# Designs tried in a protein design chat: VH-VL binders against Rho GTPase-activating protein gacT (gacT). Part 34

Target 1, 189 residues: Rho GTPase-activating protein gacT (gacT), of Dictyostelium discoideum (Social amoeba) (q54nl0r163to351)
Amino acid sequence: VPLTQVPCRAGSNVPIIIEKLIDHIERTSLNSEGLFRIPGVDLTINQYIKLFDNGEDVDVSPIEPYTAAGLLKRFFRDLPVFVPQSINKRVVSLFIDEEGKKKPVDMEILSNLRVLVHQLPTVHFEVMQELTNLLGKLMSRSDQNKMTISNIAICLVPTLNCVPAIVTYSIQMHDFFYNEVFPQHHLYY
Short names: E, the ipSAE of ESMFold2; O, the ipSAE of OpenDDE; V2, 0.75 times the mean of E and O plus 0.25 times the DockQ between their complexes.

## First folded at step 13 (VH-VL; framework fv_masavibart)

Design si7 (from sg4 with light chain N55D; at its last read DockQ between E and O 0.85; V2 from the best seeds 0.86)
Fold by OpenDDE, fold request of step 19:
Structure si7 (fold): chain C 189 residues (1-189), chain A 121 residues (1-121), chain B 110 residues (1-110)
Amino acid sequence: as target 1 above (189 residues)
Amino acid sequence: QVQLVESGGGVVQPGRSLRLSCAASGFTFSSYSMYWVRQAPGKGLEWVAYISWDGSDKYYADSVKGRFTISRDNSKNTLYLQMNSLRTEDTAVYYCARVDEYEIGYYFDLWGQGTLVTVSS
Amino acid sequence: QSALTQPASVSGSPGQSITISCTGTSSDVGSYNYVSWYQQHPGKAPKLMIYDVSDRPSGVSNRFSGSKSGNTASLTISGLQSEDEADYYCSSYTDDYTYVFGGGTKLTVL
């Protein structure tokens, strides 16, 4: 099911399942070593997926940390498209020159990356914002949970099927990407 | 010139140790995750070890866990593989390869020419 | 983890088109679009030919193309040339947060 067709609460563009899981993980699981890397219980994950698919009002409070994280990952993995390929390709083009050589990263490249992130469809943009905010909080506790930016990236970026820069910079420069005044254009092209 | 150059290979007896090096040049070494991949004679490619761009994360194939140690010195643009308790099945050409997992993608876009490690009695 | 499944060998005549398959599982090829292909000539290091299922690096001939359906990725080489004779390996990101390689395919140009 496309992300835009997943049920949301009134007044929110973020799917209910994502809001519930992010909130739950933030409150209960940020200190868990290897969160998003250590697998959860597949049977439980499958059960919750079915409940959400049936449109049920699901209580996520009893879910243990690794299963909650696994459920969130499964949700994204099952999406047809989270980041459009057109955006992915344009993002890569920011970092690579015409000869295929990596450019030195500067604020111009990052500013252009910000522009592209803001061109995500509205729901996708807001979900990315909330997810990377959570991952930033997770990263800030890496001394305890061992989830460094590299560990987070290798676990989550493939799940989102996107260019790593979109996620890594969204996490590390979250205020720059999402909290500063910037014209937002959430048109799908 | 963008390149990776492996060294340290040779002939060694089982149970002995060997240390491989991979010298990077022509690019920002600290921006890339590094991998060791080996290839036994006449066989396919096998992932051996991983180290993140900043060295904070390391992971190993089950076949080498507890025996091999991957490390890097970004100030020297060098990747290392300490191989202890070597076995005959460790005989292979060892390649170092880079992946830009921080910004670009998940594929090996640069390989060294490899260094041969032969473990034999 | 087990290697991705490739045919041991394929052959074709100059000018023909050949396809090499790479079959994985829902833990790798079937779930992720991070499939890459590498060409290896005898005594040489692997060379990246295709990444992200179907993207081609700069400098790689447009005769090489990639695709994926289900758990199977495919490398197609059109207009086969003698220089294409080599071993070809597929690779994919996996649920184990690393990469797995195929067993390799020997391509012979007749």
Scores: ipSAE 0.931, ipTM 0.956, lowest interface PAE 0.4, mean pLDDT 95
Fold by ESMFold2, look of step 16:
Structure si7 (fold): chain C 189 residues (1-189), chain A 121 residues (1-121), chain B 110 residues (1-110)
Amino acid sequence: as target 1 above (189 residues)
Amino acid sequence: QVQLVESGGGVVQPGRSLRLSCAASGFTFSSYSMYWVRQAPGKGLEWVAYISWDGSDKYYADSVKGRFTISRDNSKNTLYLQMNSLRTEDTAVYYCARVDEYEIGYYFDLWGQGTLVTVSS
Amino acid sequence: QSALTQPASVSGSPGQSITISCTGTSSDVGSYNYVSWYQQHPGKAPKLMIYDVSDRPSGVSNRFSGSKSGNTASLTISGLQSEDEADYYCSSYTDDYTYVFGGGTKLTVL
């Protein structure tokens, strides 16, 4: 199912399943060692997927941390597309010169990346905003949970099937990408 | 020129140790996570060890865990593999390869030429 | 360490097209668009030919193309040339948060 077809609450562009899982993880799980790396209970994940697929009002409060994280990852894994390929290709062009060498990152590149992130469809943009906000909170507690940015980059980011810079810089520079105003800020048409 | 060059391979007896080096040049080494990948004679490729770009995370294949230690010195643009308690099944060409999972993606765009480790007797 | 399934060998005549398959599971090729292909000439290092399923790095001929369907990725080489004779390995990211490689395919140009 395309992300734009997943049910949202009135006045929200973030799917109900995502809102519930992110809120639950934030309240219960940010100190869990290896969150997103240690697998949850697959049988339980499959059961909750069926409940959400049937359109049921699902209570996520009983879900233990690793299973909740696994369920969130499974949601993204099952999406047909999270970041459009056209955006992925343009992001690569920011970081790689015409000879195929990686360019030193500077604020010009990062500002252009921000523009491309803001060109995501509205639901995709807001889901990325909420996900990377959660991951920033997770990373800030890495002394306890061991989920450094490098661990997140190998354990969670690949599930999104996109150019990693879109996610990693959104995590590390969240205010720059999502809270600062600039001329090409996201269009909510 | 952008390149990776391995060194330190040789012939050793089982139970001995060997230290491999991988020298990087022509690119920003500290932007890349590194893998050691090995290829036994006539066989395919097998990842051995991983180290993140800043050295904060290290992972090992089960076949080498506890015996091999990956490390890096970003000021010297050099990757290392300390191989202890070597076994005959560790005989392989050892490659270093780079990946940039922070910015670019999940593929090895540059490999060294490899260094041969032979463990026999 | 799991392995992706490739045919042991494939052959073609100069100017022809050939396809090499790479079959995995839903835990690798099926779920990740991080499939890459490497060419390895005898005694040489692997060289990246295709990344992200279908993309070519700078300097790689457009005779090389990639695709996937379900759990199977494919490398297609058109206009075969003698220098294409080599071993070819696929690779995919996995649910174990590392890489798996195929067993390799020897391409012979007749």
Scores: ipSAE 0.819, ipTM 0.910, lowest interface PAE 0.6, mean pLDDT 91
ESMFold2, look of step 13: ipSAE 0.795; ipTM 0.896
ESMFold2 (binder alone), look of step 13: mean pLDDT 90; pTM 0.910
OpenDDE, look of step 13: ipSAE 0.920; ipTM 0.953
ESMFold2 (binder alone), look of step 16: mean pLDDT 89; pTM 0.902
OpenDDE, look of step 16: ipSAE 0.917; ipTM 0.951
ESMFold2, fold request of step 19: ipSAE 0.790, 0.808, 0.799; ipTM 0.901, 0.903, 0.904
ESMFold2 (binder alone), fold request of step 19: mean pLDDT 90, 90, 90; pTM 0.915, 0.912, 0.919
OpenDDE, fold request of step 19: ipSAE 0.929, 0.928; ipTM 0.956, 0.956
ESMFold2, last read: ipSAE 0.774, 0.790, 0.796; ipTM 0.892, 0.900, 0.905
ESMFold2 (binder alone), last read: mean pLDDT 90, 90, 90; pTM 0.917, 0.913, 0.910
OpenDDE, last read: ipSAE 0.925, 0.929, 0.925; ipTM 0.955, 0.957, 0.956

## First folded at step 14 (VH-VL; framework fv_masavibart)

Design sj1 (from sg4 with light chain S58K; at its last look DockQ between E and O 0.74; V2 from the best seeds 0.79)
Fold by ESMFold2, look of step 14:
Order: C-alpha cells, then sequence, then structure tokens
Structure sj1 (fold): chain C 189 residues (1-189), chain A 121 residues (1-121), chain B 110 residues (1-110)
C-alpha cells in the first residue's frame, strides 16, 4: 500500500507501525551486533504484519532485536514507492557530471541535495527524518553493534530503493538536512 | 586513463597459495568500495569478496570463506586478494571492480581486464 | 549463491530489435530496483550497459534500454549491429553485500 495510506495517530505524519518499531529498537536493540544485517524470524515477522494490517493495537515489547529490525526493513521493502524516481534521478545528476565522471562533493552539492530531500511528500520526509535519526544513534555505537556507515549502506539503504547519498548524508549530517539553520562557520575555519 | 589492472595470476597446484593485486589509476581509489568477481572458463560471473572504501568492512562468498582474504592499501591505490588452500574449482579469470554505495548506487561501472588463475595437478 | 534466470541464447538480424529477459523473485528483482546489465565480448571484461533497471551510463548507445515488470527485468537492443554480438549478464543487489548474476545470454547477430 502507498505510504500515505498507512495509519497514523492523530496529529502525526509518521505511521504507527514505524513509530512503535523505532521506539522499541531505540530502547532495546542499539547494542545488538549486526542489527539490520542479521535476519530476524520470518514467521514472527509475518504474524506481526498481519496484526498491523488488521488495525490491531499491537504490543511490540516482546519482539527480539533482529525480528524488530527485520520487520522495519520488510515494511520499507514492501512499499510501492518511498523515494520518487524523479527525485532519485535528480540526485544522481548532482554527483555525476556531463562526461559521466563523479564530482567531488562540496557544500553546493550538499545544499542542493538538501533541497531535493525537502521535496519529498510530507509523510515520506518525516519517515526519512525519523529513520535516519535512529540510524545515526545506531552508527554512534558501532564499536559494539558493528553497524558502521558502510554496513548500513550495504544492508539497510537498499530496502529504501533510493540513491544512497539521500540516506548516508542524512545520517552523517542530520542537523544540516533537518534543521532550518545553515551553519556558516564551517566555511571559514 | 581511468583503469583497474589485475596481476598475480598463474598456474598452481591444489593446496597452494596465490596473491592477486589490482592497481587503480586515474580516479580517487579511496572513495570506492571494491569487489573481486570471478568467471570460470565458459561460465558466468560470481562475486568473491568485498572490501569497503576505508577497509573497515570485509565480506566473502561462502565458497571462499576462510581461505581467501581481501585487503587494500589506499596509499598505493592497490587492492589485494590472498588465496590460500586453492582448489581446482577456483580456476577462473579474476576481475576487480569498483562500487560507490555511499553516494551513487549498487553497480560496477569499472572493471579490470582480469587475471587468470589455473589450479591444476 | 542464487542465480537469476536468463535465456541461454538469442539471435537476430541486423536492424532488428531483440529483448533479453532476466527473471528473479519478489525478494530481489521484484522488490529492488538495483538491476544492472553487463555486455561481455569474448576474452574481455564486462562493460556496464544499464544500471538501476533503466539508466544508461554516458557513452552507451541509446539503442540499449532496460525495463522491469514484476519479477522480470528486460534489456532491449534496437537497430541490432554486428558489434552487439556478445554475452549479456544481468545482476541484482538487495541488502546483503552480495551481487547475484544471471547465467548469461549469448547474443548472435545473423
Amino acid sequence: as target 1 above (189 residues)
Amino acid sequence: QVQLVESGGGVVQPGRSLRLSCAASGFTFSSYSMYWVRQAPGKGLEWVAYISWDGSDKYYADSVKGRFTISRDNSKNTLYLQMNSLRTEDTAVYYCARVDEYEIGYYFDLWGQGTLVTVSS
Amino acid sequence: QSALTQPASVSGSPGQSITISCTGTSSDVGSYNYVSWYQQHPGKAPKLMIYDVSNRPKGVSNRFSGSKSGNTASLTISGLQSEDEADYYCSSYTDDYTYVFGGGTKLTVL
């Protein structure tokens, strides 16, 4: 089903299933080795999907870490569209020149990428913001969980069917992408 | 101008070792993750090993796990594959190929010309 | 390691269009848009022709196009030329550091 049709709580643009899973993972799972890389239990994932699809008030607290992560990945994998293809193509054009050569990243490219991220539909934007916030916390504990930015890029980002730069820079520079203040001082020091 | 060049292939007996090298030129090697991909004679392509752009993460196909070791030296723009306990089924042309999963995507836009490894009694 | 299904061979005459199929599952080609196509002439390295299902790298002829429907990706070559005679491989990436390749399709230009 389209992301805009997934149930949200009143006053929220983030689907209930995502809110519950992110909160649960944040509370219980950030130190689990290989989170998002090691698969969960498929039978349990399928059972919880049915409960959420039926609109039930689902208690996620019993779900073990790898199954909770797997359920979140399964949600994104099954979406028809998370990042519109038109946005993906415009992002590639920021990083590849007319000769097909990769451009060195600079703040002009990153500012243009931020503009494109802000062109996502409201629900998609807020889901991306919440997901990349969680992934930043996961990465900050990579000495324990082994989920470096490179592991996240190869194991999780593909489920979003998007150009990796949209997610990797959102994780690494979360404030720049999701705050209104543009930091001036990095240009002069 | 932009290229990858493999070397170190040859004929060896089963149980022996070889070390392959892949020299990069004309691009910023440290910006790319690298794969070794092999092709047995008359057969298709099979990925063998992965190393991230900074060398922090490595993964191997099940067929080579425990026998092969991938490494890189970004100061020399060189990728390596140490192949131990070689078997006849390891006979193949070995390619190095680059990917940029941090910014661009999940495809190989540049391949070397390959180096032949033959494992024969 | 799982493989994608391609026809073993296809043939066509100069000027014709041909299509090569690449069939996976709902867990790879069906769900992920990371499908690539590689051309390989005899004795040479693979060359990227299509990435992300339908995108052409700079320098690849617009006679090459890609598409996907359900669990099947397709490479179409229009205006077939003798230089197109080669092996063609599809690949798929999902979320586990592995690239899965099709078995390859030998294209013969008659």
Scores: ipSAE 0.754, ipTM 0.876, lowest interface PAE 0.8, mean pLDDT 90
Fold by OpenDDE, look of step 14:
Structure sj1 (fold): chain C 189 residues (1-189), chain A 121 residues (1-121), chain B 110 residues (1-110)
Amino acid sequence: as target 1 above (189 residues)
Amino acid sequence: QVQLVESGGGVVQPGRSLRLSCAASGFTFSSYSMYWVRQAPGKGLEWVAYISWDGSDKYYADSVKGRFTISRDNSKNTLYLQMNSLRTEDTAVYYCARVDEYEIGYYFDLWGQGTLVTVSS
Amino acid sequence: QSALTQPASVSGSPGQSITISCTGTSSDVGSYNYVSWYQQHPGKAPKLMIYDVSNRPKGVSNRFSGSKSGNTASLTISGLQSEDEADYYCSSYTDDYTYVFGGGTKLTVL
């Protein structure tokens, strides 16, 4: 099911499953070692997916940390598209020169990355914002949970089927993205 | 010139240890995650070990876990593979390969020429 | 981690088009667009030919193309040339946060 067709609460563009899981993980699971790396219980994940797919009012409070994280990853993995390929290709072009070599990263490249992120559909953009916030909080506790930026990247970037830079820079520069990039989405409309 | 150059291969007896090196040049080594991939004679490619760009994360194939140790020195642009308790089934050409997991994507865009490790009695 | 399934060998005449299949599972090829193809000549290191299912690196001939449907990725080589004779490996990211390779396909140019 496309992201835009997943049920949302009144007044929110973020799917209910995302809101509930992010809230739950933030409150209960951020200090769990290997969160998003260590797999949860597949059977439980499948059961909850079915409940959400059926439009049921699901209580996520009983879900243990790794299963909650696994459920969130499964949700994204099962999306037909989170980041359009057109955007992925354009993001790659920001970091590679005409000879195929990597460019030194500068503010111009980051500014252009911001522009491309803002080209995401509204629902996708808002979901990315919430996810980035969660992963930023996760990374800030890497001393406890061992989820470094590299570990987060290897776990979440493939899940989203996107160019790494979209996720890694948004997380690494969390304050910049969350305080300056995401709130300016309306400027592009 | 952008390249990876493996060294340290040779003939060893089972149970012995060997240390491989991979020297990187022509690019920013610290920007890339590195992998060891091996290929037994006449066989296919097999992932062996992974180390993140900053060395903070390491992962191993089940076949080598507990015996092999991957490491890197970004100041020397060098990747290492310490191989202990070698077995005959470890006989292979060992390649180092880079992946830009931070910016670009999940594929091996650069490989070394490989170094042959032969484990035999 | 079981290897991706490739035909052991394929052959074609110069100028023809051939296709090499790479069949995985919902835990690799079916779930991710991180499928890549590598060419390996005897005694040489693998060379990246296709990444992200269908993208060509700089310098790779446009005779090489990639696609994916379901759990199967495909490499197509058009206008077959003698220098294309080599082993070809597919690779995919997996649910285990690593990569899996195909068993390899030997391409013979007749």
Scores: ipSAE 0.857, ipTM 0.929, lowest interface PAE 0.5, mean pLDDT 94
ESMFold2 (binder alone), look of step 14: mean pLDDT 88; pTM 0.893

Design sj2 (from sg4 with light chain S27D; at its last look DockQ between E and O 0.79; V2 from the best seeds 0.81)
Fold by ESMFold2, look of step 14:
Structure sj2 (fold): chain C 189 residues (1-189), chain A 121 residues (1-121), chain B 110 residues (1-110)
Amino acid sequence: as target 1 above (189 residues)
Amino acid sequence: QVQLVESGGGVVQPGRSLRLSCAASGFTFSSYSMYWVRQAPGKGLEWVAYISWDGSDKYYADSVKGRFTISRDNSKNTLYLQMNSLRTEDTAVYYCARVDEYEIGYYFDLWGQGTLVTVSS
Amino acid sequence: QSALTQPASVSGSPGQSITISCTGTSDDVGSYNYVSWYQQHPGKAPKLMIYDVSNRPSGVSNRFSGSKSGNTASLTISGLQSEDEADYYCSSYTDDYTYVFGGGTKLTVL
């Protein structure tokens, strides 16, 4: 199912399943060692996916941390498109020159990356904003949960089927990407 | 020139140890995570070990866990694989390969030439 | 380790096009776009030809193209040349530190 067709609450652009899971994980799970790396219970994940697919009002509060994280990962994995391929290709061009060498990162590259993030469709942009906000909180507790930016990049970011820079820099510089006003606001539906 | 060069391979008996090295040149080694990937003679590719760009995270394939140790020295631009308790099935060409999962993606854009490890009686 | 399924060999004449398949499951090729193709000449290291299903790194001929449908990725080589004779491996990455490789396909240029 396309992300734009997933049920949202009235006045919200963030799908109900994502809102519930992010809120639950934030309140209960940020200190869990290996969150998003250690697998949850697949049978339970499959059960909850079916409940959400049937449009049921699902109570996520009893879900244990690793299964809640696994459910969130499964949601993104099963999307047909989260980040449009056209945006992915343009992001690669920011970081790799025509000879195939990686460019040194500077604020010009990061500002251009921010422009591309803001060109995501509105639902996709708001979902990315909420997800990377959660991941920033997770990373800030890495002394306890062991989820460094490296672990997030190899265990969670792949479920988004996107160029990692879109997510890793959004986590590390969240205010720059999502809370600062910048001259070229180009949000599109 | 951008390259990776493995060394330290050879012929050893089962139960013995070897240490492989991978020398990086022509690029910022500390910006890349590294894998060891092996290829048994006439066979396909199999990942062996992973180490993140700063060395903070290490992971191993089940077939080598507890016997192999990956490490790196970013000041020397060198990746290592300590191979203990070697078995006949560890016989392979061992490649080092780089990945940038922070910015770029999940593919190996540069491989070394490989070093042959033969484990036989 | 799991393996992706590739044909053991493929052949074609100079100037023709050939396609090499790489079949996985919904847990790898079907759900993740991190599919790569590597060319390996005898006695040489693998060389990246395609990444992210269909992207070509700089310096790789546009005769090489990639795609996927369902659980199967495909490498297509058009305008076959003698230097294309090599082994070809597909790879898939998912959401852990593991890479799954295909068993390899030997391409013979007649």
Scores: ipSAE 0.777, ipTM 0.891, lowest interface PAE 0.7, mean pLDDT 90
Fold by OpenDDE, look of step 14:
Structure sj2 (fold): chain C 189 residues (1-189), chain A 121 residues (1-121), chain B 110 residues (1-110)
Amino acid sequence: as target 1 above (189 residues)
Amino acid sequence: QVQLVESGGGVVQPGRSLRLSCAASGFTFSSYSMYWVRQAPGKGLEWVAYISWDGSDKYYADSVKGRFTISRDNSKNTLYLQMNSLRTEDTAVYYCARVDEYEIGYYFDLWGQGTLVTVSS
Amino acid sequence: QSALTQPASVSGSPGQSITISCTGTSDDVGSYNYVSWYQQHPGKAPKLMIYDVSNRPSGVSNRFSGSKSGNTASLTISGLQSEDEADYYCSSYTDDYTYVFGGGTKLTVL
């Protein structure tokens, strides 16, 4: 099911499943070692997916940390598209020259990355904002949970089927993205 | 010139240890995650070990876990593979390869020439 | 992890088009667009030919193209030339946060 067709609460563009899981993970699981790396219980994940798919009012409070994280990853993995390929290709072009060589990263490249992120559909953009916020908080506790930026990247970037830079820079520059980039989405439409 | 150059291969007896090196040049080594991939004679490619760009994360194939150790020295632009308790089935050409998992994508865009490790009695 | 399934060998005449299939599962090829193809000549290291299912690196001939449908990725080589004779490997990211390779396909140019 496309992201835009997933049920949302009144007044929110973020799917209910994402809101509930992010809130739950933030409250209960940020200190869990290997969160998003260590797999949860597949059977439980499948059960909850079915409940959400059926439009049921699901209580996520009983879900243990790794299963909650696994459920969130499964949700994204099952999306047809989170980041359009057109955007992925354009993001790559920011970091690679015509000869295929890496460019030195500068503020111009990061500014252009911001522009491309703002070209995401509204629902996708808002979901990315919430996810980035969660992952930023997760990374800030890497001393406890061992989820470094590299560990987060290998776990979450493939889940989103996107160019790494979209996620890694958003997380690494969390304060910039969260405080300056995401609130300015209205400037591009 | 952008390149990776493996060294340290040779003939060893089972149970012995060997240390491989991979020297990087022509690019910012610390920006890339590195992998060891091996290929047994006449066989396909097999992932062996992974180390993140900053060395903070390491992962191993089940076949080598507990015996092999991957490491890197970014100041020397060098990747290492310490191989202990070698087995005959470890006989292979060992390649180092880079992946830009921070910016670009999940594929091996640069490979070394490989170094042959032969484990035999 | 089990290797991705490739035909052991394929052959074609110069100028022809051939296709090499790479079949995985829902845990690798079916779930991710991180499929890549590598060319390997005897005694040489693998060379990246296709990444992210269908993209060509700089310097790779436009005769090489990639696609994916379901759990199967495909490499197509058009206008076959003698220098194309080599082993070809597919690769995919996996749910285990690793890469899996195909068993390899030997391409013979007749």
Scores: ipSAE 0.859, ipTM 0.933, lowest interface PAE 0.5, mean pLDDT 94
ESMFold2 (binder alone), look of step 14: mean pLDDT 89; pTM 0.901

Design sj3 (from sg4 with heavy chain S52N; at its last look DockQ between E and O 0.78; V2 from the best seeds 0.74)
Fold by ESMFold2, look of step 14:
Structure sj3 (fold): chain C 189 residues (1-189), chain A 121 residues (1-121), chain B 110 residues (1-110)
Amino acid sequence: as target 1 above (189 residues)
Amino acid sequence: QVQLVESGGGVVQPGRSLRLSCAASGFTFSSYSMYWVRQAPGKGLEWVAYINWDGSDKYYADSVKGRFTISRDNSKNTLYLQMNSLRTEDTAVYYCARVDEYEIGYYFDLWGQGTLVTVSS
Amino acid sequence: QSALTQPASVSGSPGQSITISCTGTSSDVGSYNYVSWYQQHPGKAPKLMIYDVSNRPSGVSNRFSGSKSGNTASLTISGLQSEDEADYYCSSYTDDYTYVFGGGTKLTVL
């Protein structure tokens, strides 16, 4: 199912399943060692997916941490597209020169990356904002949960099927990417 | 010249040890995670060990876990593989290869030339 | 360590097109758009030819192209030349947070 077709509550651009799962994980799971790396229970994940697909008002409070994280990853894994390939290709060209050599990162590159992130469709942009906000909170507790940016980059970012810089810099510089408004770059419709 | 160069291979008896080195030049070594990937004679490619860009995370294939240790010294631009308790099935050309999962993606854009390890009685 | 399924060999005449398949599962090729292809001439290191399913790195001939459908990725080489004779390996990211390689395909140019 395309992300734009997933049900949202009135006045929201974030799908209900994502809102519920992120809120649940934030309240219950941020200190769990290996969150997003240790697998959840596949049978339970499949059962909740069916409930959400049926449009039911699902209570996520009984879901244990690793299964909740697994369900969130499964949601992104099952999307046909989260970041358009045209955006992915343009992001790569920010980091790679004409000879194929990686450029030293600087604020000009990061500002251009922010422009490309703001070109995501509105639902995709707000979902990325909410997800990377959660992941920033997870990382801030890495002394207990062991989920450093390195672990996130190998365990979760691949599920999004995008160029890692879109996610890793969004996590580490969240305010720069999401709390500063770009009227000239953000699509109004 | 962006380059990876392995060294330290040789012929050794089962149960012995070898230490492989991989020297990096022409790029910022500390911005890349590294893999050791091996290829037995006439066979395909098999990943062996992983170390992230600052050395804080390491992972091993089940076939070498507990026997091999990956490490890096970013001040010397060098990757290492300590190979203990070698077995005949460890006979292979060993390559080092880089990946940038922080910025770029999940593929090996640069490989060394390889160093041959032969384990035989 | 599991392997992606590739044909053991393929052959073609100069000027023809050849396609090499790489079949995995929903835990690798099916779920990840991180499929890459490597060319290896005898006695040489692997060389990246395609990354992210269909992208060609700088310096790789435009005769090489990649695609994916479901659990199967494909490398297509157009206008075969004798220099294309080599082993070809596919690779994919996996649910185990590492890489799996195909068993390799020997391409012979007749």
Scores: ipSAE 0.794, ipTM 0.894, lowest interface PAE 0.7, mean pLDDT 90
Fold by OpenDDE, look of step 14:
Structure sj3 (fold): chain C 189 residues (1-189), chain A 121 residues (1-121), chain B 110 residues (1-110)
Amino acid sequence: as target 1 above (189 residues)
Amino acid sequence: QVQLVESGGGVVQPGRSLRLSCAASGFTFSSYSMYWVRQAPGKGLEWVAYINWDGSDKYYADSVKGRFTISRDNSKNTLYLQMNSLRTEDTAVYYCARVDEYEIGYYFDLWGQGTLVTVSS
Amino acid sequence: QSALTQPASVSGSPGQSITISCTGTSSDVGSYNYVSWYQQHPGKAPKLMIYDVSNRPSGVSNRFSGSKSGNTASLTISGLQSEDEADYYCSSYTDDYTYVFGGGTKLTVL
């Protein structure tokens, strides 16, 4: 099911499943070592997916940390598209020159990355914002949970089926993205 | 020039150990995840081991798990593969290859020339 | 981890168009757009020809193209030339946070 067709609460563009899981993970799981890396219980994940797919009012509070994280990853993985390939291709072009060689990263490249992120559909953009916020908080506790930017990227970039830079820089530069990039989405309308 | 150069291959008896090295040059080594990929004579490519760009994460193929250890020294721009308890089926050309999992994507855009490891009694 | 399925061999005449298939599962080719193709001449290292299903690196001929449908990726080589004779391998990222290769396809130019 496309992201735009997933049920949302009144007044929100973020799917209910994402809101509930992010809230739950933020409250209960941020200190869990290897969160998003250590797999949860597949059977439980499948059960909850079915409940959400059926439009049921699901209580996620009983879900243990790794299963909750696994469920969130499964949701994104099962999306037909989270980041359009057109965006992915354009992001790649920011980091390589005409010869295909990587360019040194500078503020111009990051500014251009911001522009491309703002070209995401509204629902996708808002979901990315919430996810980035969660992952930023996760990274900030890497001393406890061992989820460095490297570990987070390996877990989430493939899950989102996007160019790594979209996730790695948004997370690594969490304060910039959260305080300056995401709130300015309206500037591109 | 951007390149990877493997070394350390040779002929060893079963049960022995060998350490391979892969020297990187011409690019920022620490920005890339690295893989060892091997190819038995006349056979296809087989993934062997993975290490991410900062060395915090490692994975191994089931066929080598517990026997091989992948590591890297970013200060020396070098990737390593410690191979213990070698078996005849480990005979292969061993390639190192880079993947830009931080910025670009999931594919091997640079390969070394390979180093031959022959395990025979 | 099981290899992706490729035909053992394909052949074509100069100028002809050929296609090599790469069949995986919902845990690799079917789930991700991280399919790549590599060309390998005898005694040489693999060379990246296609990445992310259909993208060509700089310096790769536009005669090479890639596509994907379901769990099957395809490499198409148009205007076949003698230098195209080589082994071709597909690869895909997997749910196990690793890569899997195809068994390889030997392309013969007649």
Scores: ipSAE 0.648, ipTM 0.864, lowest interface PAE 0.6, mean pLDDT 93
ESMFold2 (binder alone), look of step 14: mean pLDDT 90; pTM 0.909

